# Designs tried in a protein design chat: VHH binders against o26223. Part 287

Target 1, 191 residues: o26223
Amino acid sequence: MKLLWTSQHIKVTVHIDGKVSKMDVLEAIKTRRSIRKYQDREVPEELIDKILDAAMCGPSAVDERPWHFIVVRNREMLEKIPEVHPYGAMVKDAPVAIIVCCDSSLEKIPGFWVQDCSIASQNILLAAHSLGLGAVWTGVYPLEDRVEGIRRLFSIPEHVIPFSVIPLGYPAENPGTRDLFDPDRIHLEKW
Below, E stands for the ipSAE of ESMFold2; O stands for the ipSAE of OpenDDE; V2 stands for 0.75 times the mean of E and O plus 0.25 times the DockQ between their complexes.

## First folded at step 18 (VHH)

Design XB23 (framework vhh_7nfr_2; at its last look DockQ between E and O 0.94; V2 from the best seeds 0.00; counts 0 for: pae E 2.5 > 2)
Fold by ESMFold2, look of step 18:
Structure XB23 (fold): chain B 191 residues (1-191), chain A 124 residues (1-124)
Amino acid sequence: as target 1 above (191 residues)
Amino acid sequence: QVQLQESGGGLVQPGGSLRLSCAASGFKFSRYWMSWVRQAPGEGREWVSTISWKGDWTYYADSVKGRFTIARDNVKNTLYLLMDSLKSDDTAVYYCAKHIYTSKPKKQDEFDYWGQGTQVTVSS
């Protein structure tokens, strides 16, 4: 594997609009960065459909699939999210956001919905990245004030728990890649 | 309350130019996509042009592409349409419209506010 080869593959596959992605899965995982600055460019509905399809491909505890998604393109609603989410200021600058929710009536294993919705949220980030979009996971659950604020703002019923708000758009920044591998975090056979 | 006030229309000869303005107030203008839409006599409303909230992305109907230029001034809260090479087919009332969504419009109900319109008449 040559470094020039991997750099060329990353450049070719990362930002091809409207085309099927050629990005390798490990490349996507390693190169995805939280993006908080977006172009004022439209994100086509077709890309949102692909992202949500990917979100629903994740595993869930006993196949409970407790997730629901709210797609927010309404400018006024995007502008209101920071009023109830103090660290969600970038959401107002995004052309679209996805709210990942748990429908607790679908829960089969108590408490595993957090893992289930985390998997769906990460799949959204990776799928967006592979399609040339940037995104960031802004935490809602378990912060009680954020949960209630988002529930109120989007008329989310009591048995549905908003988990995360994920603004996304074509990136207007490039934070670069990082090398985060730390062998000291790996324990063989035992702690 | 939201107000959109168009101006700059008038009578012009074929091949001439006009600049339309739309003064916006009562909302955060720089946070919304904006469009021009026109209505010719006896016809329905026809989308003309759209501009993104920062102005970096512009879109045009095929009938005006290359002749019209949409622009915005987010300091003065004003939307513009520069019309060049005008034809008789461009005769219409031109409306400024505020988007609900962050996308090109597919239907008229994707605008929540409209101006009163300004008449453009192209004839010799």
Scores: ipSAE 0.510, ipTM 0.813, lowest interface PAE 2.5, mean pLDDT 90
Fold by OpenDDE, look of step 18:
Structure XB23 (fold): chain B 191 residues (1-191), chain A 124 residues (1-124)
Amino acid sequence: as target 1 above (191 residues)
Amino acid sequence: QVQLQESGGGLVQPGGSLRLSCAASGFKFSRYWMSWVRQAPGEGREWVSTISWKGDWTYYADSVKGRFTIARDNVKNTLYLLMDSLKSDDTAVYYCAKHIYTSKPKKQDEFDYWGQGTQVTVSS
């Protein structure tokens, strides 16, 4: 009796009109948009936990998993983030933000942490979307002024590098979906 | 300096109504969730109600659901608590409290500023 590992389809119950809609992974990827406007609504801790779980499920170089996450719910801190992150204006309007960081002491191979933290950040965005939340990736690294600004604001140790700030909330906008497929970017066998 | 000043308390009979106000200053009032918390004599602080920064969401303790209404005027920097059908058990000092987080409070340490309180006494 081969125990068919039923791939626990993370049933992302998007409550649209009271119906829990399951979003598959391709739908999540294709329909995800950057959301910069948020409702005056709390994000439950359970959703953040699910998002963070997803963030840690991505691959990393030689399984180094160098990521750390700062969950920010303090309004005063959220209001201050735009002061050190000029393109993070929407963060102050979100009920929560996740700061993705790299602990350089966990790196096994130098430089791959950027890929690792990018994967984690993207998983946060996809998970958020699948859960009915909106999010946006605001880049911190590699801009030194933003890195140091966030570092100082959150007392982040020198060996830890803030990578991204991702505000999250229930969407207050619907930018629609885009078809970004470009066959001209596909090369067969050779350039 | 952050200031919260409650008013509107008093003596009322059971079944009566009161309207509490909290005047806020020293911070961006419209950017914070606000709550009412009460403390009866000899008892601990009890959460009463919470309102979101825009007022789109309100929360109530089970003990006051259907009787109390929390509201806010962000232009006037004022928080309100409309109390109807008052009971003897509603007798307490009522405090206005500023949230640290954009969420329904779970603990008392989730408030960073409190008013001095206003006394509400429900007695026949």
Scores: ipSAE 0.853, ipTM 0.926, lowest interface PAE 0.5, mean pLDDT 92
ESMFold2 (binder alone), look of step 18: mean pLDDT 85; pTM 0.866
OpenDDE, second read of step 22: ipSAE 0.848; ipTM 0.922

Design XB24 (framework vhh_7nfr_2; at its last look DockQ between E and O 0.48; V2 from the best seeds 0.72)
Fold by ESMFold2, look of step 18:
Structure XB24 (fold): chain B 191 residues (1-191), chain A 124 residues (1-124)
Amino acid sequence: as target 1 above (191 residues)
Amino acid sequence: QVQLQESGGGLVQPGGSLRLSCAASGFKFSRYWMSWVRQAPGEGREWVSSISWKGTYTYYADSVKGRFTIARDNVKNTLYLLMDSLKSDDTAVYYCAKHIYTSRPKTQDEFDYWGQGTQVTVSS
């Protein structure tokens, strides 16, 4: 029997089973590195789902949860991001990017959305690392030219603020480990 | 604009071999996954094979595994399908198709450009 392929298909319903990472959380934090070179290997949708689940587990100011995420797999759109985000050059080389956004209509305390979306963005980086992927946070907010460029490119409405662009994929580089602990940054009881 | 031009089809006997080529222009070929898709007389289109944008990962329909090889030359902007051990069931028009996304295709709507096709006929 021939396998015939049509534009009409039944989507497979998958259950995300909430897998527990085997990597110790302190190990994940210490070993995560910014990865800017990626394999041409596809990233399964299931891994993106796990990453975004982790992103939404972060705390937020008064539980406002202002975040929204755009998942970009369209090759042409990935190629266009560096045109409006010049320090996001590696995005064109990634199989996937996640745009972290704030929906200002969900704010309950003005201005804390920056902390909220930063927490979600860091969780994306750690979750990707735990799943064998490499990622890097490229800043959009508060640089107005980048904010408006990304908003225009992805048809993001004015009340929604693009915060970061995070390209990700299976890594094609290994930057190695670091030792960044600095006791001079620790102050006991007062400055 | 975007152009995909297949060539290399023809009439062969069962057990024979052919090499199809697809010359690509008007887009950054080395940035995109590419596929071969075929259509037999009176049937819908059938996915045959896909290749990732650097060529590192290749995928095949069960009906052609072990007999067909997809390859690409990103310097010459050319996609290939090397067909061995051809069977009557391989008779079809073969199309070169450009992916929209960075993954194996799930539906034919995930291709934005198609070639005109090249006829492969396997007859004893």
Scores: ipSAE 0.696, ipTM 0.881, lowest interface PAE 1.5, mean pLDDT 90
Fold by OpenDDE, look of step 18:
Structure XB24 (fold): chain B 191 residues (1-191), chain A 124 residues (1-124)
Amino acid sequence: as target 1 above (191 residues)
Amino acid sequence: QVQLQESGGGLVQPGGSLRLSCAASGFKFSRYWMSWVRQAPGEGREWVSSISWKGTYTYYADSVKGRFTIARDNVKNTLYLLMDSLKSDDTAVYYCAKHIYTSRPKTQDEFDYWGQGTQVTVSS
């Protein structure tokens, strides 16, 4: 789809070249891997929209839906994230990152926002994978230094808590399959 | 300080070729998308081409597709535009522009730095 954008003095034609892969839910879950290497390929806005839509489809405590999302494509900002997030080195090489945040003012029951934002974050990962993208969950909360670092970097208000940073892009690696099933973790009726 | 300096413009006959260069300094050139934008006399600025930060992906306006090639040398911090089969309608000032974002530009506001431009004139 070609979109013509006209600003004051420039005509830009944007062509959305996104490939959408189709996989079932179980396949998405089982085959998803953390991807930390990305192509220098832009992620179409359409795919981000789908990912964010998926992120908002998860359940939340009493339907509080406390999540907010910062979509970061600014290269300078992407480059700065690793400075405040020591395990976010891959973010600078991603074409886009999503920062999942909690608006504490939306919280109805204290503490459940962590679960809510976790669900949202996982849905981002699954959706990205299902769309042929790679992503990784980099934890921000509950580490205070990371929380404050991301807060300052993105001018996030005090009542909003950054939870995770999720870089996304077309994969430049294939970590392979992983079997994590452990029957010893399953207890029938009682421990 | 960020600097972009275009060169290689000139007068050429229809069907001729030119190679534009843009020397970049003052920023990590290899980390940013770059574009060429042109402005013809009496017209607004027109996006011409974009290239990803590693140079793997290139994009072109329909008006130049198949005739122009955008390239970059990240070691030399230089952006190029190879212009073949030039037409009179290609007459314009050509600007190199630095992207803010890791994507093709949508508006002129997605560029934070511009060169001074180089004049390309295609005339018989």
Scores: ipSAE 0.892, ipTM 0.944, lowest interface PAE 0.4, mean pLDDT 93
ESMFold2 (binder alone), look of step 18: mean pLDDT 82; pTM 0.838
OpenDDE, second read of step 22: ipSAE 0.882; ipTM 0.940

Design XB25 (framework vhh_7nfr_2; at its last fold request DockQ between E and O 0.49; V2 from the best seeds 0.69)
Fold by OpenDDE, fold request of step 20:
Formats: structure tokens, sequence, C-alpha cells
Structure XB25 (fold): chain B 191 residues (1-191), chain A 124 residues (1-124)
């Protein structure tokens, strides 16, 4: 008995009448903050797809593209993540988390996967922010306990290394923007 | 053990109102999205309504939109369905269902626990 779910595509015309003013890239970078409080609002799959698309657009060493992404919406799993990730307490309050992983079998040059996955993770944060979501980068690698905890929790193969857990959701906080420019960190031609 | 127990069903005249309740136990109720699903005689299960874990966001099937209200009391671990302007087509067994995911359900497989259901009969 085919449950004819007439997929009335409820075009939830998310009247994004909110002029999601196309946040330019510099604005996204400068105004992005770690968001650790979320609304109990679901994140549409479309937004996750866009975020993941962005995550895969970053450069990688020798174009190795070692990244994999686990999208977690399972509430029980979200609740369990903080048990193995002490700084991941906010994950349990997010409607979704992305776990960025490296497939070591795809690594062409040793060690660059960290950079690759970092770029992917940052792109997730920026994309999320540009889409009106809040996110935070919670580091997994290189802390062995966290790596193993996430690995076990999600049955991640040994050749795949959990790198970061990024909870996402509609923000329930506004931490404001920071001016992080520090001219003392700029050295001209020499240290 | 997770338990969901529906109540409040009964016989009502067209245009009448009912309030269904679902008592939840055995899990952190306030942390999960919840739904009402109904099954009419000879028909498949039909999603009726969903509510976010904090109760801030609610979703309704078109067939019940404007007539039904889903609510929850996280202190009492209870899910509610307020049914107004009941129609004969609303006759069904109504089930409380626990979400697996923190989202509106897409399929019936996105529920991990169900109540036994409560019968709602709308008849003149």
Amino acid sequence: as target 1 above (191 residues)
Amino acid sequence: QVQLQESGGGLVQPGGSLRLSCAASGFKFSRYWMSWVRQAPGEGREWVSSISWKGTYTYYADSVKGRFTIARDNVKNTLYLLMDSLKSDDTAVYYCAKHIYTSKPRTQDEFDYWGQGTQVTVSS
C-alpha cells in the first residue's frame, strides 16, 4: 500500500522576505561569530546542502579533497556528542551538526589534510553565517580522546579521522562583532 | 522504557471539539520533537502535526490547519492536540509519536516510538 504522500511540496516559501542581503564575503568573514545558542527551529535541508557545497569548494593540497561530512540530526546522537566532547555542550541544543572528517586514504601529501579540513570547516562557518545560521567550530583533532570518542559514537572507520564537530542552528544569541585586527601581528619583510 | 499514552479521544458531533493528550515517560521529553499521526479506517497513517522540542515551532497538515493546535507541556511531559471544528473525515485513531530527528518528519520511519493511539470518532 503505497502511502501516496502527495508530496505537496509545501513550497514553504520561506518568505525570506528578509532581504538576506547577500552578505559579501568580507562581511561574512568579519561579522562571523561563534554561536552556541540555538533556536528550537529546524534547519532546512536546502541550507545544509548549500553549506556542504561551500565546504567542498575550498582548496586542498594537490586537490586531494580528503574531507567527508557526517550530517547529524538524530537527537539522541546530538545528545551524546557532549559525552565524548567536553567542549561540545552546545551540540545537544543544536538541531543539526556537521562532523568534518578526513579520509586518510585520499591524502596525497601527509599532514595537509589538517589544512584541507580546516578550510572546509571554516567554509561551513562562513556559509552558515551568510545564510543566517549560527555555528561554532568545536575541535576534535588532534585530541585523541575526542577523536576516538566521535569515532566510536558514529562508527567511523579507522582510516577516517574526525576533525571537527560543527553544530548549526538559527541563532538564539547575538554576541556582536569584534575588531580583531592587530597590527602587532603584521611583520614587514622580516620578524 | 519509553512510553507514550494517548487519551482524550471519543465520540463527538461534527463541529465539536476534543483535546487529546499524550503522556510521555522513559525519556527526556523536552528534548525531542513530537508529532501526532492519525489513521482512518482502511487508510494509511497520516501525519497531522508536529511540534519542536521547546514548543516554539508547530507544523500542521493542510487538512487540519486552522482547526487543530498542537502544544506541549515539558514540565508535565505531555503532548496535546486541540481539535476544533471536527469533521467526519477527522475520524481516526490518533497516535502520539516521538521524533528521531530534530526536524519536521518526512516519513513515518522518522519516529522511533508510538503510543497505542486514541480513537476519535466524529459522527452525527
Scores: ipSAE 0.862, ipTM 0.931, lowest interface PAE 0.5, mean pLDDT 92
Fold by ESMFold2, fold request of step 23:
Structure XB25 (fold): chain B 191 residues (1-191), chain A 124 residues (1-124)
Amino acid sequence: as target 1 above (191 residues)
Amino acid sequence: QVQLQESGGGLVQPGGSLRLSCAASGFKFSRYWMSWVRQAPGEGREWVSSISWKGTYTYYADSVKGRFTIARDNVKNTLYLLMDSLKSDDTAVYYCAKHIYTSKPRTQDEFDYWGQGTQVTVSS
């Protein structure tokens, strides 16, 4: 028996996305909001590749680049994440999640991997936003129960540390922008 | 125990219509993409159509686009395929298939469960 697959063109079925354009970086930073409700729309592999490329563009301590990423599209696995990550309930409703991990064997300066993986995680959020996706950073490290739960669920080895779980998808909500600039947080020359 | 049971097949004249149903049980149907896949005599399996877990997004093979409509009822846990303007080329066993992933399928390995199939025959 031979399995045959016919190519299928992507079509707009419920939304008109409008013209795709490049977003200004300051606009992306100011307008990015945590998104916890997602459409049941497929996120193309190409967009995930662009997001992970952006994640790896971040600086790291001594250029150690300790990060690894697990891309989760398996529905059963997405459904299981809340069982070990109680504040990750929205992950089961996302079409994709990215787990940001540190491979401790790549550390050159002990302890800076947290900053390195935080930078990669933020770049994921900004890149997703610039591509018309919504995402939210859900914390794993340093809560040890979450770290061990995610490690067990995804068969992550002992020397690899899961840092964050980032569900993403086309947004099904729009929380709007905020004005958070506070001049009192700025200190000139000294405190 | 995951079970998928197709029904609604039969013998139809060219240009006719049929509605296939797939009753699903043993899993949370409303959380999974679903597909129809068909197999003509002496042929391999051919992907026909897919639908996202809420039913918002539907996809069709070029050979059936504009003639077939996939739908789902997440309350009754039932997948449907409305087939219009049937042709002799549509003669096949039609299978209901459950996706593993949150995307259109690329290969048969992206389905973890299949039904037993229902025969559709378009004669003359």
Scores: ipSAE 0.655, ipTM 0.871, lowest interface PAE 1.7, mean pLDDT 90
ESMFold2, look of step 18: ipSAE 0.622; ipTM 0.863
ESMFold2 (binder alone), look of step 18: mean pLDDT 82; pTM 0.842
OpenDDE, look of step 18: ipSAE 0.850; ipTM 0.926
ESMFold2, fold request of step 20: ipSAE 0.651, 0.644, 0.632; ipTM 0.868, 0.867, 0.862
ESMFold2 (binder alone), fold request of step 20: mean pLDDT 83, 84, 83; pTM 0.845, 0.851, 0.848
OpenDDE, fold request of step 20: ipSAE 0.860, 0.861; ipTM 0.930, 0.931
OpenDDE, second read of step 22: ipSAE 0.862; ipTM 0.929
ESMFold2, fold request of step 23: ipSAE 0.629, 0.630; ipTM 0.864, 0.862
ESMFold2 (binder alone), fold request of step 23: mean pLDDT 83, 83, 83; pTM 0.845, 0.846, 0.848
OpenDDE, fold request of step 23: ipSAE 0.860, 0.860, 0.860; ipTM 0.931, 0.931, 0.931

Design XB26 (framework vhh_7nfr_2; at its last look DockQ between E and O 0.72; V2 from the best seeds 0.74)
Fold by ESMFold2, look of step 18:
Structure XB26 (fold): chain B 191 residues (1-191), chain A 124 residues (1-124)
Amino acid sequence: as target 1 above (191 residues)
Amino acid sequence: QVQLQESGGGLVQPGGSLRLSCAASGFRFSRYWMSWVRQAPGEGREWVSSISWKGTYTYYADSVKGRFTIARDNVKNTLYLLMDSLKSDDTAVYYCAKHIYTSKPKTQDEFDYWGQGTQVTVSS
């Protein structure tokens, strides 16, 4: 049983080999919102595995794949993150957080690791959303005090750079969908 | 100093009821999952029940499901176990345990603090 499209461009979900297709990729991109309120519900390890698999599917500069991920489920550690990352206050209320890091020893082209880790971070957000979770990207790099604070808190070595902290969990809020398309941002052939 | 103090155990007849309490101090109780774990004489420790930090999600071992109710009061920093339809197999020391992680426990090493226990004896 295959995914079918009709002349009305209606997407029909069809079982293939006993599997159910969930969310269309364009739907995931359009409907993902930053979620900062979470249920006290456990996030199964299996969902974290799927999210990190998705994170590692991103392209990287010359396939350097510089990323590493720290999965934080320790309640005490989640409570400590806001002490070094004040805009990460919602992290203490999440059941789990993922820290996206760059191992600079894996760089093949200097400086592109920021783009690489940004791609992995966005894939985490989209994958979480497709699995019924809510998440938000909280910035660490390039803010030096935040980088150093997170590095010390999680014993991250000097050659590894914490890039972002992404708390996630089953959402306890629903901000709704937005229409952000702005044709004035599109330039044909030239500025 | 984290302190967990159980109370409310005692001797009951089969079919009877008991309410166990665990007074918690020295940590932010409302931020942590909590569990009850029991140990019968000569046996290993057996997980009984867990509750999420807001109290929204509760979990029970098959042996007690439908008979026991875990609850918490985050204002009083107290964990409860309401035990109904007690059987002789429920005879054990009951421990209150604090979780390290934001999940159901897999092993007893996932608890960092334990109470001293309270004895529950169900006479057949």
Scores: ipSAE 0.640, ipTM 0.869, lowest interface PAE 1.9, mean pLDDT 90
Fold by OpenDDE, second read of step 22:
Structure XB26 (fold): chain B 191 residues (1-191), chain A 124 residues (1-124)
Amino acid sequence: as target 1 above (191 residues)
Amino acid sequence: QVQLQESGGGLVQPGGSLRLSCAASGFRFSRYWMSWVRQAPGEGREWVSSISWKGTYTYYADSVKGRFTIARDNVKNTLYLLMDSLKSDDTAVYYCAKHIYTSKPKTQDEFDYWGQGTQVTVSS
């Protein structure tokens, strides 16, 4: 519940935290949208933990689990991300972002890390959505300028590859749902 | 250079009211959470209140809930603390503090800049 008090040029709002929304997996998948506008509301650490737990539950090639996650709540750092990531403008407006990275030293088979980190990133989006948060996948890899920009900004080692930046927050927009089912993309037995 | 300057402190009787102000400069004020922290003589610093960067969400210590109101004017780069029903135990130096993170502070280390403070004395 939110209580608002306004006196001239002063804005005061009192917020009482409520329960987290839940949804089943199919609902989460079908109703998830990219959210790029966020409330100035704190995302509880508990929710981030749940999201990260979900991120680590995805499969990986030969169970290599090459992913690392940088959780960014530092406001100054969030403000800097768009400087090296031009399509990450919304990151500065989020209360938190997760940077998904690959540790190449953990790869058992070269090249599958992209799939592994993609699965982790998607799980972050789904988990966030199921918890009542909005998020968006902003691609870093394979664009070298973005990779290097994020690397420098967060002092990421050379053997670790930043893959995606995912801002999260309580949504300040509702883009609605889409039906993306296309039967023309389904082929039976052969192309 | 980041600057925070508190004002509005003074001597007030129990049950009285004060309005503190914190003038901020040297950073994008509207992009940061802000807090009030107080320190009574001989005691440690106590978190009083926090406000989100847009001012939509506010938080209070139990000791001041219902009596104090935190507010901000992002056009004026000013943080406020409205203090009503003041008590003797509210006597302290009140500091404006800038957040490092976009969250309610857990520790004093989550502030990177502090004002010089303003003295509030509640006495009959």
Scores: ipSAE 0.864, ipTM 0.930, lowest interface PAE 0.5, mean pLDDT 93
ESMFold2 (binder alone), look of step 18: mean pLDDT 83; pTM 0.841
OpenDDE, look of step 18: ipSAE 0.856; ipTM 0.927

Design XB27 (framework vhh_7nfr_2; at its last look DockQ between E and O 0.89; V2 from the best seeds 0.00; counts 0 for: pae E 3.5 > 2)
Fold by OpenDDE, look of step 18:
Structure XB27 (fold): chain B 191 residues (1-191), chain A 124 residues (1-124)
Amino acid sequence: as target 1 above (191 residues)
Amino acid sequence: QVQLQESGGGLVQPGGSLRLSCAASGFKFSRYWMSWVRQAPGEGREWVSSISWKGTYTYYADSVKGRFTIARDNVKNTLYLLMDSLKSDDTAVYYCAKHIWTSKPKTQDEFDYWGQGTQVTVSS
């Protein structure tokens, strides 16, 4: 029985009337794509709040929860981000970006903050997608030039490490679905 | 230097129409949301309308909805306000305002630059 994965174009019909259709978690994961083109449409604060709530729901090492979030809606600042982040060109076209940071003073076990902030960042992407928004993960850490650039731009203290910049907006592109399943990457019991 | 210059104001009879213009310079006009704000004599500033940076999305105060149309020409760096069916209560100085944020304004503090304003008087 060939499971014809019909590429159901999940028309995320963002009903304008505020009823965000509930996307199940597997659907969100499987259908999420990096979105780099955005409408000139405002992202409601309520959606950002939901996204940030989701960002904070991920696990962290020994529950250290080292993450901080800078929500950027300032247009001038959004325009400046690409100057210090060469792969962040799309940020200037987004109505909002979230900068995920680590407060090193909150770290309990060294090094796990990268995992923690990664989880937070991924949750942002999934939450955004589930809410009918598009987003993309633009890596900051561990590239020193990007880290320092973002730090200076946003006056981030030395003990706080910018990790990722995630522009968000209503999508102005549809890159389609991908099948990334690779059975060759699965090993049973041993390598 | 950022400059906003309003024009097109004047005296009009009730039911009349006016077209306001705001010439913008000194910044990337096409990258910013813009608004019209008005101030009637003896009253505070009242938000009138906003437009997204590409002009796709427009917002209006309830008091002007259906009568006013905000538009922009990003090639000419000009913001417009088409005012139809004018009422005496529309009498005010109208200001063009540049947004700080990529969003509809919630407060007057969300504007970083203002024009000098243009007087609109609606009187019989």
Scores: ipSAE 0.850, ipTM 0.925, lowest interface PAE 0.5, mean pLDDT 92
Fold by ESMFold2, look of step 18:
Structure XB27 (fold): chain B 191 residues (1-191), chain A 124 residues (1-124)
Amino acid sequence: as target 1 above (191 residues)
Amino acid sequence: QVQLQESGGGLVQPGGSLRLSCAASGFKFSRYWMSWVRQAPGEGREWVSSISWKGTYTYYADSVKGRFTIARDNVKNTLYLLMDSLKSDDTAVYYCAKHIWTSKPKTQDEFDYWGQGTQVTVSS
């Protein structure tokens, strides 16, 4: 028996009690790209506040919440970051950067702070994207030279570990969306 | 050593025009926001205008919007203020100022270097 399939029009709409929302969370996750070119436009404090609020909403091991954040808007300091972070050259071109740090005095179980700060870092990227900003995660930990260089530059105490530097700003590039879904990475019931 | 050198001030009649220049040296001019700030006789310093480090974004005090234009030339390391439709209230010493931060200023403490100023006098 021959079955005929017809294209159908699918209407997808997002409702928030009579208001049109900006970006769905799945759309944000799928469309976020690392942005390394920024406009010379000011990023308002209010947007940074929203981004850091989102960063602190992440789960953490046994609710330890070990994170601290340094907001860098000082042009001289932004220019100096690449001197200790060779893959962070784009930071000097950003209007602002966020340094995600772990305060080891808040750690409740050893070593899980890396996951905690990774979650906070990813939330920063997603929140920035949803607000019309572009960002990129540049790694600091576990590379000793980068950790000590950033610690020295920003007077970070010995019990605090700089984890990542995230430059952000209004994007000056559009690298496009990628389709990265790979069903071979999915295992049902076992490997 | 950072130097900011203003020029182009003078005496003009109401409704007249002037172009101020600020020659910058001793720092990477194209990496910094810059501002014009003025000080009228007997008054404190008042912010006039700011420009982002590439020149794409400009901001103005309400009292000068539509009459003044801030611009920069990052090849010549020069900041400009084009002043049109001048009024007696625009009489002041005009200063070029270098930002510390990547944002509009809130206070004069957000500038680390200032020029010597150039006098603008609107009279008649």
Scores: ipSAE 0.410, ipTM 0.764, lowest interface PAE 3.5, mean pLDDT 89
ESMFold2 (binder alone), look of step 18: mean pLDDT 82; pTM 0.833

